# VH-VL binders against q9umr5: the designs that were tried, part 331

Target 1, 268 residues: q9umr5
Amino acid sequence: SYKPVIVVHGLFDSSYSFRHLLEYINETHPGTVVTVLDLFDGRESLRPLWEQVQGFREAVVPIMAKAPQGVHLICYSQGGLVCRALLSVMDDHNVDSFISLSSPQMGQYGDTDYLKWLFPTSMRSNLYRICYSPWGQEFSICNYWHDPHHDDLYLNASSFLALINGERDHPNATVWRKNFLRVGHLVLIGGPDDGVITPWQSSFFGFYDANETVLEMEEQLVYLRDSFGLKTLLARGAIVRCPMAGISHTAWHSNRTLYETCIEPWLS
Below, E stands for the ipSAE of ESMFold2; O stands for the ipSAE of OpenDDE; V2 stands for 0.75 times the mean of E and O plus 0.25 times the DockQ between their complexes.

## First folded at step 12 (VH-VL)

Design qi87 (framework fv_nofazinlimab)
Fold by ESMFold2-Fast, scan of step 12:
Structure qi87 (fold): chain C 268 residues (1-268), chain A 123 residues (1-123), chain B 112 residues (1-112)
Amino acid sequence: as target 1 above (268 residues)
Amino acid sequence: QVQLVQSGAEVKKPGSSVKVSCKASGGTFSTYYISWVRQAPGQGLEYLGIIIPEYGTANYNEKFKGRVTITADKSTSTAYMELSSLRSEDTAVYYCARGSKWFDSTPYYMDVWGQGTMVTVSS
Amino acid sequence: DVVMTQSPLSLPVTLGQPASISCRSSQSLERYTGNTYLYWFQQRPGQSPRRLIYKVSNRDSGVPDRFSGSGSGTDFTLKISRVEAEDVGVYYCMQGTYWPPTFGQGTKLEIK
């Protein structure tokens, strides 16, 4: 039998978005128990990420408990950050493959239609004023807003991303790193035609420097300091990069070619 | 500087398959996008698909999905385009072209082209 | 798919005179990052395409300065200030902003 698969959706999303993904898994791995977590759907996806992590944690515990051979996570967009935190806060997770579908792992900095829906009068250059306030940090999207021109504010105000990335000190950092390192495979998926995740290379732990030049994972302080285990995972051969051109943000979970190439090989 | 050299002309019967090669020389091969484009005699250019050799991640124009397969062999710095279920309207010159590095934002950059491979499909 | 429309499709030109080719896209080619991925290619008889212009207005190395590209949004132009005999061939615009990349029909430049 195949290991169970747990799916965590993204911003303004619900379980319905994964109908095609479920069909693909059923075709290639018949009998797989797939649970798409129906929590924080639609507008509830705007709740603070730590609140979402707590809720998803409660939902995944019984699934992991009844699967001693392990489970796989497929985490889409914002959901990839939820899964990052789950792997760090759970002392006893048994995740084999963590498959991150176009998630802003180093953060978001871009003027996209999704952002304009929430903050129609704001531009990426000015959103730091809202996001790096205590009020703004009550919204999930601001929890991973990463303005490369206001590093001081990001480091001091980010209640989520700066902490899970080890960019700011936290008393639990050592335990979080130890827990995260238990993952079998970190499968990173993303691409240049996404159109929402900005920079798209954030899905591969790349990000803007102060001049808005995108630097790769291996040039990030997070990686160089091995803050939560990326350098250790890469050395173990546990990080898989699967970039693909021609996939838009809402198509990562519904493209057969992507599924067969980037997801299917990691579902045991 | 990279140069792309393609395999020689092919004559095929309807219903058969053809596999065209594109060998890179000079510079880095594996981390650049490689696109495939075709041109029927006297006609314009039509896009087939793309690959990142380092990761083996290929994607295809919907028009050709199911009968085109793009692969790469990093050890020989060679990309391949295989087209199956050939029809007479598949008669064309097939080109490979290099994009930017995969980490950049310009997959369809096409700054370096192969010399082309004529594929003729006839009875 | 994004439709690329070129005009004229046939362009007879006297040597030494200027030539201009228009390219229009069915939707704006400006990416959310501010970049516009519009390219111009030249194909001489019996040869592979050669890129002349990338990102609207940037000339490739070795391309004579008599070639220039301009435009924004949906409207783009390739200009040749003084046509030479070696310029005979077909010129294509291409968009790379949206998957799949698409080409104009091509403009055949001939010496009259």
Scores: ipSAE 0.864, ipTM 0.925, lowest interface PAE 0.7, mean pLDDT 93

Design qi88 (framework fv_nofazinlimab)
Fold by ESMFold2-Fast, scan of step 12:
Structure qi88 (fold): chain C 268 residues (1-268), chain A 123 residues (1-123), chain B 112 residues (1-112)
Amino acid sequence: as target 1 above (268 residues)
Amino acid sequence: QVQLVQSGAEVKKPGSSVKVSCKASGGTFSTYYISWVRQAPGQGLEYLGIIIPEYGTANYNEKFKGRVTITADKSTSTAYMELSSLRSEDTAVYYCARGSKWFDSTPYYMDVWGQGTMVTVSS
Amino acid sequence: DVVMTQSPLSLPVTLGQPASISCRSSQSLVHYTGNTYLYWFQQRPGQSPRRLIYKVSNRDSGVPDRFSGSGSGTDFTLKISRVEAEDVGVYYCMQGTYWPPTFGQGTKLEIK
């Protein structure tokens, strides 16, 4: 039988978005138990990411306990960051494949319609004033706002992303790294036509420098310092890169070609 | 200078398949996008699909999904485009063209083109 | 799919005179990263397309400076300041902002 699959959705999203993904899994791996977590749906996806991590943690514990051979995670958009934290805070996770569908793993720095709706007078250049305040950090999207022109503020104010990436020290960092390294495969999926994740290379741990030049994972301090285990995972052959052109942000979970190429091989 | 060299002309029967090759030389192959475009005689350009050879990640214009398959062999620096269930309307010159490096934001850059492969579909 | 409309489709020009080709897109070509991915290609008889202009206004290496591109949003223009005999061929605009990339119908430039 196939290992169970747990799906974690993204910003302003719900389980309905994954009906095609479930159809594809059923076709290629019939009998797979797929659980799409119906937590923090819609506007509740704006709750602080640590609050979401706690809720999702409570939901995944019994699923993992029932699957001694392991489980797979498929985590979409913002959900990929929730899954990053889950893998770090859980001493006993048994995740084989962590499949990250277009998630801003190094953060977000772009003028998206979601940000314009929430903060209509803000441009990406001045959103740091809101996001790096205590009030702003009560919103999930600000928890991974990463302004490359105010890196000092990001490092000091980010209550979530800077901590899970090991960019700022935390008492639990060593344990979080040890826990994260238990993952079998880190499957990174993303692409240039996403339209929301900015830079889209954030899905592959690439990100802007101070001049807005995108540097790849291997040039990031978090990789070079091996802060949470990326360098160790890459050396083990456990990081899979699966970029694909022609996929928009809302289509990563509903494109058959993407599924067959990037997801299906990792669901054994 | 980067050069793309395509396989020779093909004459095919309706219902058959054709596989066109595109060999890269003079530069890095695997980390650049390779696109496929066709042009029917006297007509304009039509986009078929794209691949990143390093990862084998191909995607296709919806018009051709199910009939077109794009693959690459990194060891020979060669990309392939296979089109099945051929119809007379598939008679065209098929081109491969290079995009940007995959990590850049310009997959459809098409700065270097192959010489083209004429595929004729007739009885 | 994004529709690209060129005008004129046939462009007879006297040698040494200027020529202009217009290209209109069905929606704005400003990419979410801020760039505009509008390209111009030249196809001489019997040859593969050759890119002349990338990102609206940037000339490729080896392209004569008599070729220039301009425009923004949905309206774009390719200009040739003085047409030479070697410029005969079909010119295509292409958008690369949205999947799938789409081309204009082509403008056939001929010497009178």
Scores: ipSAE 0.874, ipTM 0.928, lowest interface PAE 0.6, mean pLDDT 93

Design qi89 (framework fv_nofazinlimab)
Fold by ESMFold2-Fast, scan of step 12:
Structure qi89 (fold): chain C 268 residues (1-268), chain A 123 residues (1-123), chain B 112 residues (1-112)
Amino acid sequence: as target 1 above (268 residues)
Amino acid sequence: QVQLVQSGAEVKKPGSSVKVSCKASGGTFSTYYISWVRQAPGQGLEYLGIIIPEYGTANYNEKFKGRVTITADKSTSTAYMELSSLRSEDTAVYYCARGSKWFDSTPYYMDVWGQGTMVTVSS
Amino acid sequence: DVVMTQSPLSLPVTLGQPASISCRSSQSLVKYTGNTYLYWFQQRPGQSPRRLIYKVSNRDSGVPDRFSGSGSGTDFTLKISRVEAEDVGVYYCMQGTYWPPTFGQGTKLEIK
């Protein structure tokens, strides 16, 4: 028998986007119980990430409770950040593989069509004025907006990402780190042709410095300080990197080659 | 200084498979993209696929999906391109070419090329 | 897939004369991160392609300064200021902005 799989969608998304992923899992791991969570669909994906974390937590608790051998998480785009927080706030999660599909783990700093839809007159260089306001922090996309030219504002205003990454202090940081470290495998997936996640290396905990040079995970303060356990997980052999060229943002959950290479091996 | 050296020419029957090798020298193999490109006689260049040897993460042009498999052996600094169910239309020179390091945003950089391998599909 | 169209396809040139090759893409080659991944390759008879230009206008190491690339968006040009005998071959433009990378059909440069 295979461990159950829980799927968490991304921005402006819904469970329907994962129909191909479900087909692939059924073909390679027949009998797997796959639950695609139909919460915060479409425009509701703009709700603050902590609100989404609470809702998804309520949905995953009974699934985890019924699976004493453990579960796997497949979390797409913004959903990967929801899953990051779930693993930190849940004292007794039993997640084996946390599979992060092109999620902006260190944040987002780039113009995309959906940002222009939300903020038509904004460029990436001035979006910090909106996102780092209290009003802006009521939108999920602003919860992980990380302007490398205004890192002081990011650290002070980010109500979500700076806290779960341990970039700003929080009373629960030690417990969050302990909880996150119980994960069996952290499988990071992303690539240069994504077209939305900027920098795409954010999916591998890389990010821009003040000159917009992308620095790798091992050069980040969050890694060096082991703020939520990345250094410990890497030393344990629990971090899997699976970068793949040729995949656009909306195709990570519907590409058979990607599935066979990066996802299938981590579904026990 | 980095060179890519490919295996020798092959003549194959329709329906068979061919596996072409591409060996890197100079110690900059596992973390770089390796692409495969082909050129039919008297024709232009056509892209087949790509791999990052360190992670074994290969992807393919849709036109060849299901017939092309790209692999790598880090211990010998060698990439392989295997093409199955060969047809006469697959007669071409096959090239490997190096891209950037995987962490950079230039996978299709192709700054270093192998010498090419002629594959002839003939009955 | 992005279509790359070259003009002319055949370019007879007198030795020492300048030569110019045009390359047009079916869509803008500016990547969402701001860079333009347009490349020029030279292929001499019986040889592998050799990259001359990367990111529109940057010359590769060892490429003579008589070669220059220019352009933006969808329109790109490769210029050779003074054609020499060793320049004979086929020249290809390539886009690397979108998957899969695609090539122009090639321009055959011959000495007349």
Scores: ipSAE 0.874, ipTM 0.927, lowest interface PAE 0.6, mean pLDDT 93

Design qi9 (framework fv_nofazinlimab)
Fold by ESMFold2-Fast, scan of step 12:
Structure qi9 (fold): chain C 268 residues (1-268), chain A 123 residues (1-123), chain B 112 residues (1-112)
Amino acid sequence: as target 1 above (268 residues)
Amino acid sequence: QVQLVQSGAEVKKPGSSVKVSCKASGGTFSDYYISWVRQAPGQGLEYLGIIIPEYGTANYNEKFKGRVTITADKSTSTAYMELSSLRSEDTAVYYCARGSKWFDSTPYYMDVWGQGTMVTVSS
Amino acid sequence: DVVMTQSPLSLPVTLGQPASISCRSSQSLVRYTGNTYLYWFQQRPGQSPRRLIYKVSNRDSGVPDRFSGSGSGTDFTLKISRVEAEDVGVYYCMQGTYWPPTFGQGTKLEIK
């Protein structure tokens, strides 16, 4: 039998978006128990990420408890950051494959239609004024806003991403690292035609420096310091990179070629 | 300097398959996007698909999905494009072209091109 | 797919005179990052395409400075300040902002 699969959706999303993914899994791994978590749907996806982590944690505990052989996570967009935090805060998780579908692992710094719906007059250059306020940090999207021109504000004000990436101190950092390192495989998926995740290389732990030059994972302080275990995972052979051109942001969970190439091999 | 060298001309009958090779020499192969483009006689350029050899991750223009398969062999620095269920309309010169390194933002850069492979589909 | 439209399709020109080719896209080619991925290629008879211009206005190494690219949004131009005999061939614009990449129909430059 196949290990159960837990799916975590993204911003302004719901379980409905994963109908094609479920069909693909049923075709290639018949009998797999797939649970698409229907929490924080639509506008509720704007709730603070730590609140979402708590809710998803409560939902995944009984699923993991019933599957002593392990489970797989498929986490889309913002959902990938929820899953990052779940793997760190749960000292008893049994996750084998963590499959991250185009998630801004190092943060977001880009003008998108999603931001324009929330902040119509804002540009990426001035959004730091809103996001790094206490009020802004009550919105999930601001929890992973990472302005490379105001890195000092990001480090001091980010209530979520800077902490789970180990970029700012937290009392639980050592335990979070130990917990995260229990994961079997970290499967990173993303690509240049996404159109929403900026820089798209954030899905592979790359990010802008102060000049907006993208530096890869191996050049990040987070990796070099091994703050939450990326360097250890890479050395262990546990990080899988699966970049693909030609996939737009809303198509990662509904493209058969992407599924067969990047997801299917990691569902045991 | 990087050079892309393609396999020789092919004549195929309708319904068969053709597999064209593209071998890179003089530089790193696996980290770059490799695109495939075709040109029917006297016509313009048409995009087929792309691969990142390092990861084996290929994707295709929707028009050709189900008939085109792009693969790569890192040990021989060679990319392949296979087109099945050939029709007379598939008669064209097929080109491989190099993009940027996969981590860069310009996958369709196409700064280095192969010499082209003529594929003729006739009964 | 993004439609790329070139004009003229046939361009007879006298040696030493300037030539200009227009390329229009069905939607803006400015990517969300602010970059515009428009390219110009030259194809001489019997040869592979050769990239002349990348990202609207940047000349490739070895491309003579008589070639220049300009434009923004949906409207782009390739100019040759003084046409030489070796410039005979077909010129294509291409957009790389959206999947799949698409090409203009091509402009055949001939000496009259």
Scores: ipSAE 0.857, ipTM 0.921, lowest interface PAE 0.8, mean pLDDT 93

Design qi90 (framework fv_nofazinlimab; at its last look DockQ between E and O 0.91; V2 from the best seeds 0.87)
Fold by ESMFold2, look of step 13:
Structure qi90 (fold): chain C 268 residues (1-268), chain A 123 residues (1-123), chain B 112 residues (1-112)
Amino acid sequence: as target 1 above (268 residues)
Amino acid sequence: QVQLVQSGAEVKKPGSSVKVSCKASGGTFSTYYISWVRQAPGQGLEYLGIIIPEYGTANYNEKFKGRVTITADKSTSTAYMELSSLRSEDTAVYYCARGSKWFDSTPYYMDVWGQGTMVTVSS
Amino acid sequence: DVVMTQSPLSLPVTLGQPASISCRSSQSLVRYTGNTYLYWFQQRPGQSPRRLIYKVSNRDSGVPDRFSGSGSGTDFTLKISRVEAEDVGVYYCMQATYWPPTFGQGTKLEIK
């Protein structure tokens, strides 16, 4: 039998968006128990990410308890950050494959329709004034806003991303790293035609330097310092990269070629 | 500098398949995008699909989905394009072309082209 | 798919005179990041395509400065300031802002 699959959706999303993914799993892995977590749907996805992590943690505990052989996570967009935080805060998780489906793992530095709707007078160059404030950090989008031109503000103000990346000292850093390293595989999926994640290489732990040149995962301080376990995971062969051109942000979970190439092999 | 050298011309019957090779030399292969483009005699260019050889992640123009397969062999620095269920309208010169590195944002850059492979489909 | 329309399809030009080729897209080619992925290729008789211009206006290495690209949104132009005999061939625009990449029909440049 196949391990259960838990699906975590993204910003302004719902469980229905994953009907095609569910169909693909049913075709290739019949009998697999798939749970699409129906929490923080729609506008509720703007709530602070730590609040979302707590709610999702409560939902996954009984699923993991009933599956001692392990589970898989498929986490889309913002949901991939929720899932990475889950892996860090849960000392008893039994996740085999963590499939990160076009998630802004190193943060976001790009204008989106949601940001324009939420902060209509701001552009990416000045959004740091809002996001790096206590009020701004009450919105999930600001929890992973990462302005490469205001790194000191990011490091001081980020209540979520800087913490789960181990970019700020905190008493749980060693335990979170230990917990994260219990994952079997980290599967990173994304591509240059995404159109929303900025830079799209954030899905592979790449990000801008101060000149907006994208540095790859292995060039990032969080990797070099192994602050939450990326270097250790790569060295043990646990990081799988699956980049694919030609997929837009809303199509990652509804493209059969992407599923067959990047997701299907990891649903043991 | 990289060079792309393609396999020789082929004559095929309708309903059969063809596999065209594209060998890279003089440069890095596996971490760059490889695109496939075709050109029917006296006609324009048509995009078929793309692959990142390092990861084997191919994607296809929907027009050809189900008939085209793009693969790569990292050990020989060779990409392949296979087109099945051939029809007379598949008669064309098939080109491979190199894009940027996979981590860059210009996959369709296509700065280096192979010499082309004529595929003729006739009874 | 994004439709790319070139004009003219046939362009006879006297040696030493300018030439201009238009390329229009069925929708804007500007991504919200500000980038425009519009390319120009030249195909001389009997040869593989050669990239001339990338991202609207950037000349490739080894392309003579008599070639220039311009445009924005949906309307793009390739200009040759003084046509030379070696410029005979077919010119294609290509968009790559939206998957899949699509080409214009081509413009055949001839010397009259």
Scores: ipSAE 0.799, ipTM 0.902, lowest interface PAE 1.0, mean pLDDT 92
Fold by OpenDDE, look of step 13:
Structure qi90 (fold): chain C 268 residues (1-268), chain A 123 residues (1-123), chain B 112 residues (1-112)
Amino acid sequence: as target 1 above (268 residues)
Amino acid sequence: QVQLVQSGAEVKKPGSSVKVSCKASGGTFSTYYISWVRQAPGQGLEYLGIIIPEYGTANYNEKFKGRVTITADKSTSTAYMELSSLRSEDTAVYYCARGSKWFDSTPYYMDVWGQGTMVTVSS
Amino acid sequence: DVVMTQSPLSLPVTLGQPASISCRSSQSLVRYTGNTYLYWFQQRPGQSPRRLIYKVSNRDSGVPDRFSGSGSGTDFTLKISRVEAEDVGVYYCMQATYWPPTFGQGTKLEIK
């Protein structure tokens, strides 16, 4: 039998968005128990990410307990960060494949429709004033806002991304790294036509330097220092990169070609 | 100098399949996008699909409804375009073109083109 | 799909005279990053397409300075300041801001 699949949605999203993905999984892997977690939907997805991590943890624990052979995670957009954090704090998770579906794994720094909706009067270059404040960190988007021009503020004020990345020292860094390394495979999916994740390479742990030049995963300090296990995962062949052009952000979970190429191979 | 060299002309019957190759020389291959474009006689250009040979990830113009399959062999620096269920309307010159590196944001850069492959579909 | 509309479709020009080709998109080609992915290609008789201009106004290496691209949003123009015999061919605009990339109908430039 196929391992259960747990799906975590993204910002302003709901379980309904994954109806096509469910169809694809059912067709190609009949009998698979797929659970789309209906937590923090819509505007509730703006809740602090640590709060979301706790909620999703409560939901996945019983699923994992019933699946001694392991489970797969498909985590979309913001959900990918939630899942990474989840795997970092759980010392007993049994995740085989962690599929990060167009997630801002190294953070977000861009003007998008999502940002305009939340901060209609704010520009990308000024969001650090809001996001790196105590009250700003009460919003999920600010939890992974990564301003390359204000690195000190990011490192000191980010209550989520900087911690799970191990960019800021904290007492749980070693344990979180150990926990995250329990994952069988890390499947990174994203592409240049996303239109939301900025830069899109963030889905592959690439990100801006101080000059807004996008560097690859292997050039990132978190990789070089192996702060949360990326270098180790890569060395043991546990990281899979699956880039694809022509996919918009809202289509990653509803494109058959993408599913067959980047998702299906990791659901067995 | 980077060059794309395509396979020779093809004559096919309706309902059959054709597979055109595109071999890169004079530079790196696997990390660059490869696009396929076709041009019917006396007509304009039509985009077919794209692949990243390094990862084997391809995407397609939905207009072709699954008839197009794009693959690549990194060991030979060759990309392939296969079109099935051929029709007379598929008669065209097929081109491969190189884009940027996959980690760059210009998949459809198309700065280098193959010489084209004429595919004729006739009964 | 984004529709690219070129005008004129046929462009007879006297040698040494200027030429202008218009390309209009059905929607704005400005990407969320601020970039505009509009390209111009030249296809001489019996040859493969050759890229002339990328991102609206940037000339490729080896392209004569008599070629220039301009425009913004939905309206773009390719200009040839002084047409030469070697300029005979079909010119295509292409948008690559949206999937799939789409081409204009082409403009056939001929010498009078």
Scores: ipSAE 0.926, ipTM 0.953, lowest interface PAE 0.5, mean pLDDT 95
Fold by ESMFold2-Fast, scan of step 12:
Structure qi90 (fold): chain C 268 residues (1-268), chain A 123 residues (1-123), chain B 112 residues (1-112)
Amino acid sequence: as target 1 above (268 residues)
Amino acid sequence: QVQLVQSGAEVKKPGSSVKVSCKASGGTFSTYYISWVRQAPGQGLEYLGIIIPEYGTANYNEKFKGRVTITADKSTSTAYMELSSLRSEDTAVYYCARGSKWFDSTPYYMDVWGQGTMVTVSS
Amino acid sequence: DVVMTQSPLSLPVTLGQPASISCRSSQSLVRYTGNTYLYWFQQRPGQSPRRLIYKVSNRDSGVPDRFSGSGSGTDFTLKISRVEAEDVGVYYCMQATYWPPTFGQGTKLEIK
């Protein structure tokens, strides 16, 4: 039988967004137990990411316990960062495939409608003043705001992303790396037509340098230092890159071609 | 110099399928987007789809989904466009065109084009 | 899909005179990143399309400087300052800001 699948949604999202994904899974892997977690839905998705990680952790523990042969995670957008942290903080996770659907793994630096709704007068160039304050770090989106022109502030103020990426030291870093490395496959999905994730290459651990040139994962210090295990996973053949053109941000979980190409092969 | 060389002209019957090839030279194949575009006689250009050969990740204009399949063989630096259930309105010159490197944000850059392959669908 | 409309569709020009082709999009082509992916292609009789201009106003290598592109938002123009005999052909604008890429219907440039 197929391993159970746990789905974690994104910013301003809910389980309803995954109805097509569930249909595709049922068609190709009938009998798969799929649990879409109904936590931190809608505006509650703005809660600090560490709070979300704790809540999702409590929800996934009994599911993993009932599946000793392993589970798969499908984590969309901001949810991919929640899943990154889950894999690090859980000493006992049994995740086989971690499928990251267009998640800003190295952070976000984009002037999007979601940010303008929260901060109507902000531009990406000045949002660092809000996000890198203690007050700003109480909002999930600021937890992964990564201004490439103020990298020093990002490294010191990010309460979440800089820590899980091993960009700033943390007492638990060695244990988090050990835990993360238990994952069977890291499946990275994203593309140039996403329209929200900026740079879109953040979904593949690429990111802007100080001149806004996007550098690949293999050029990042976190990869070169193997801070949380990316270099080790790549050497094991455990990282899968599945970029696809023509997919907008809200379509990653509802495009059949994307599902068949990038997701279906990893749901054993 | 980068060059895309396509297969020769085809004449097909309605209901059949056609598979057009596009061979790249100069190492510009696996990590670059390859798009397919067609042009009916005396008409404008119409976009069919795109692939990243390195990952085999193809996507298609909705108008052609279910009939068009784009694939690539990295060992021969060749991309293929297969169109099934052919109709007379599919008579066109089919072009492959190179985009940017997949990691860049310009998949539809189309700076280098193949010479075109005439596909005629007639009974 | 984004609709691209060119005018004129037929452009008879006297050698050495300027020529101008307009291209309008059904929606703004400015991407959320600030870039505008508007391209101009030339297709000479019996040949494949050749890109002349990328991202509104950037001229490709080998393209004569008498060709220039301009515009913003939904309105774009390709200009030829002095038409030469070799310029005969069909000119297409293309938007690549939104999937799928779409082309204008083409402008046929002919010598009078």
Scores: ipSAE 0.880, ipTM 0.930, lowest interface PAE 0.6, mean pLDDT 93
ESMFold2 (binder alone), look of step 13: mean pLDDT 91; pTM 0.939

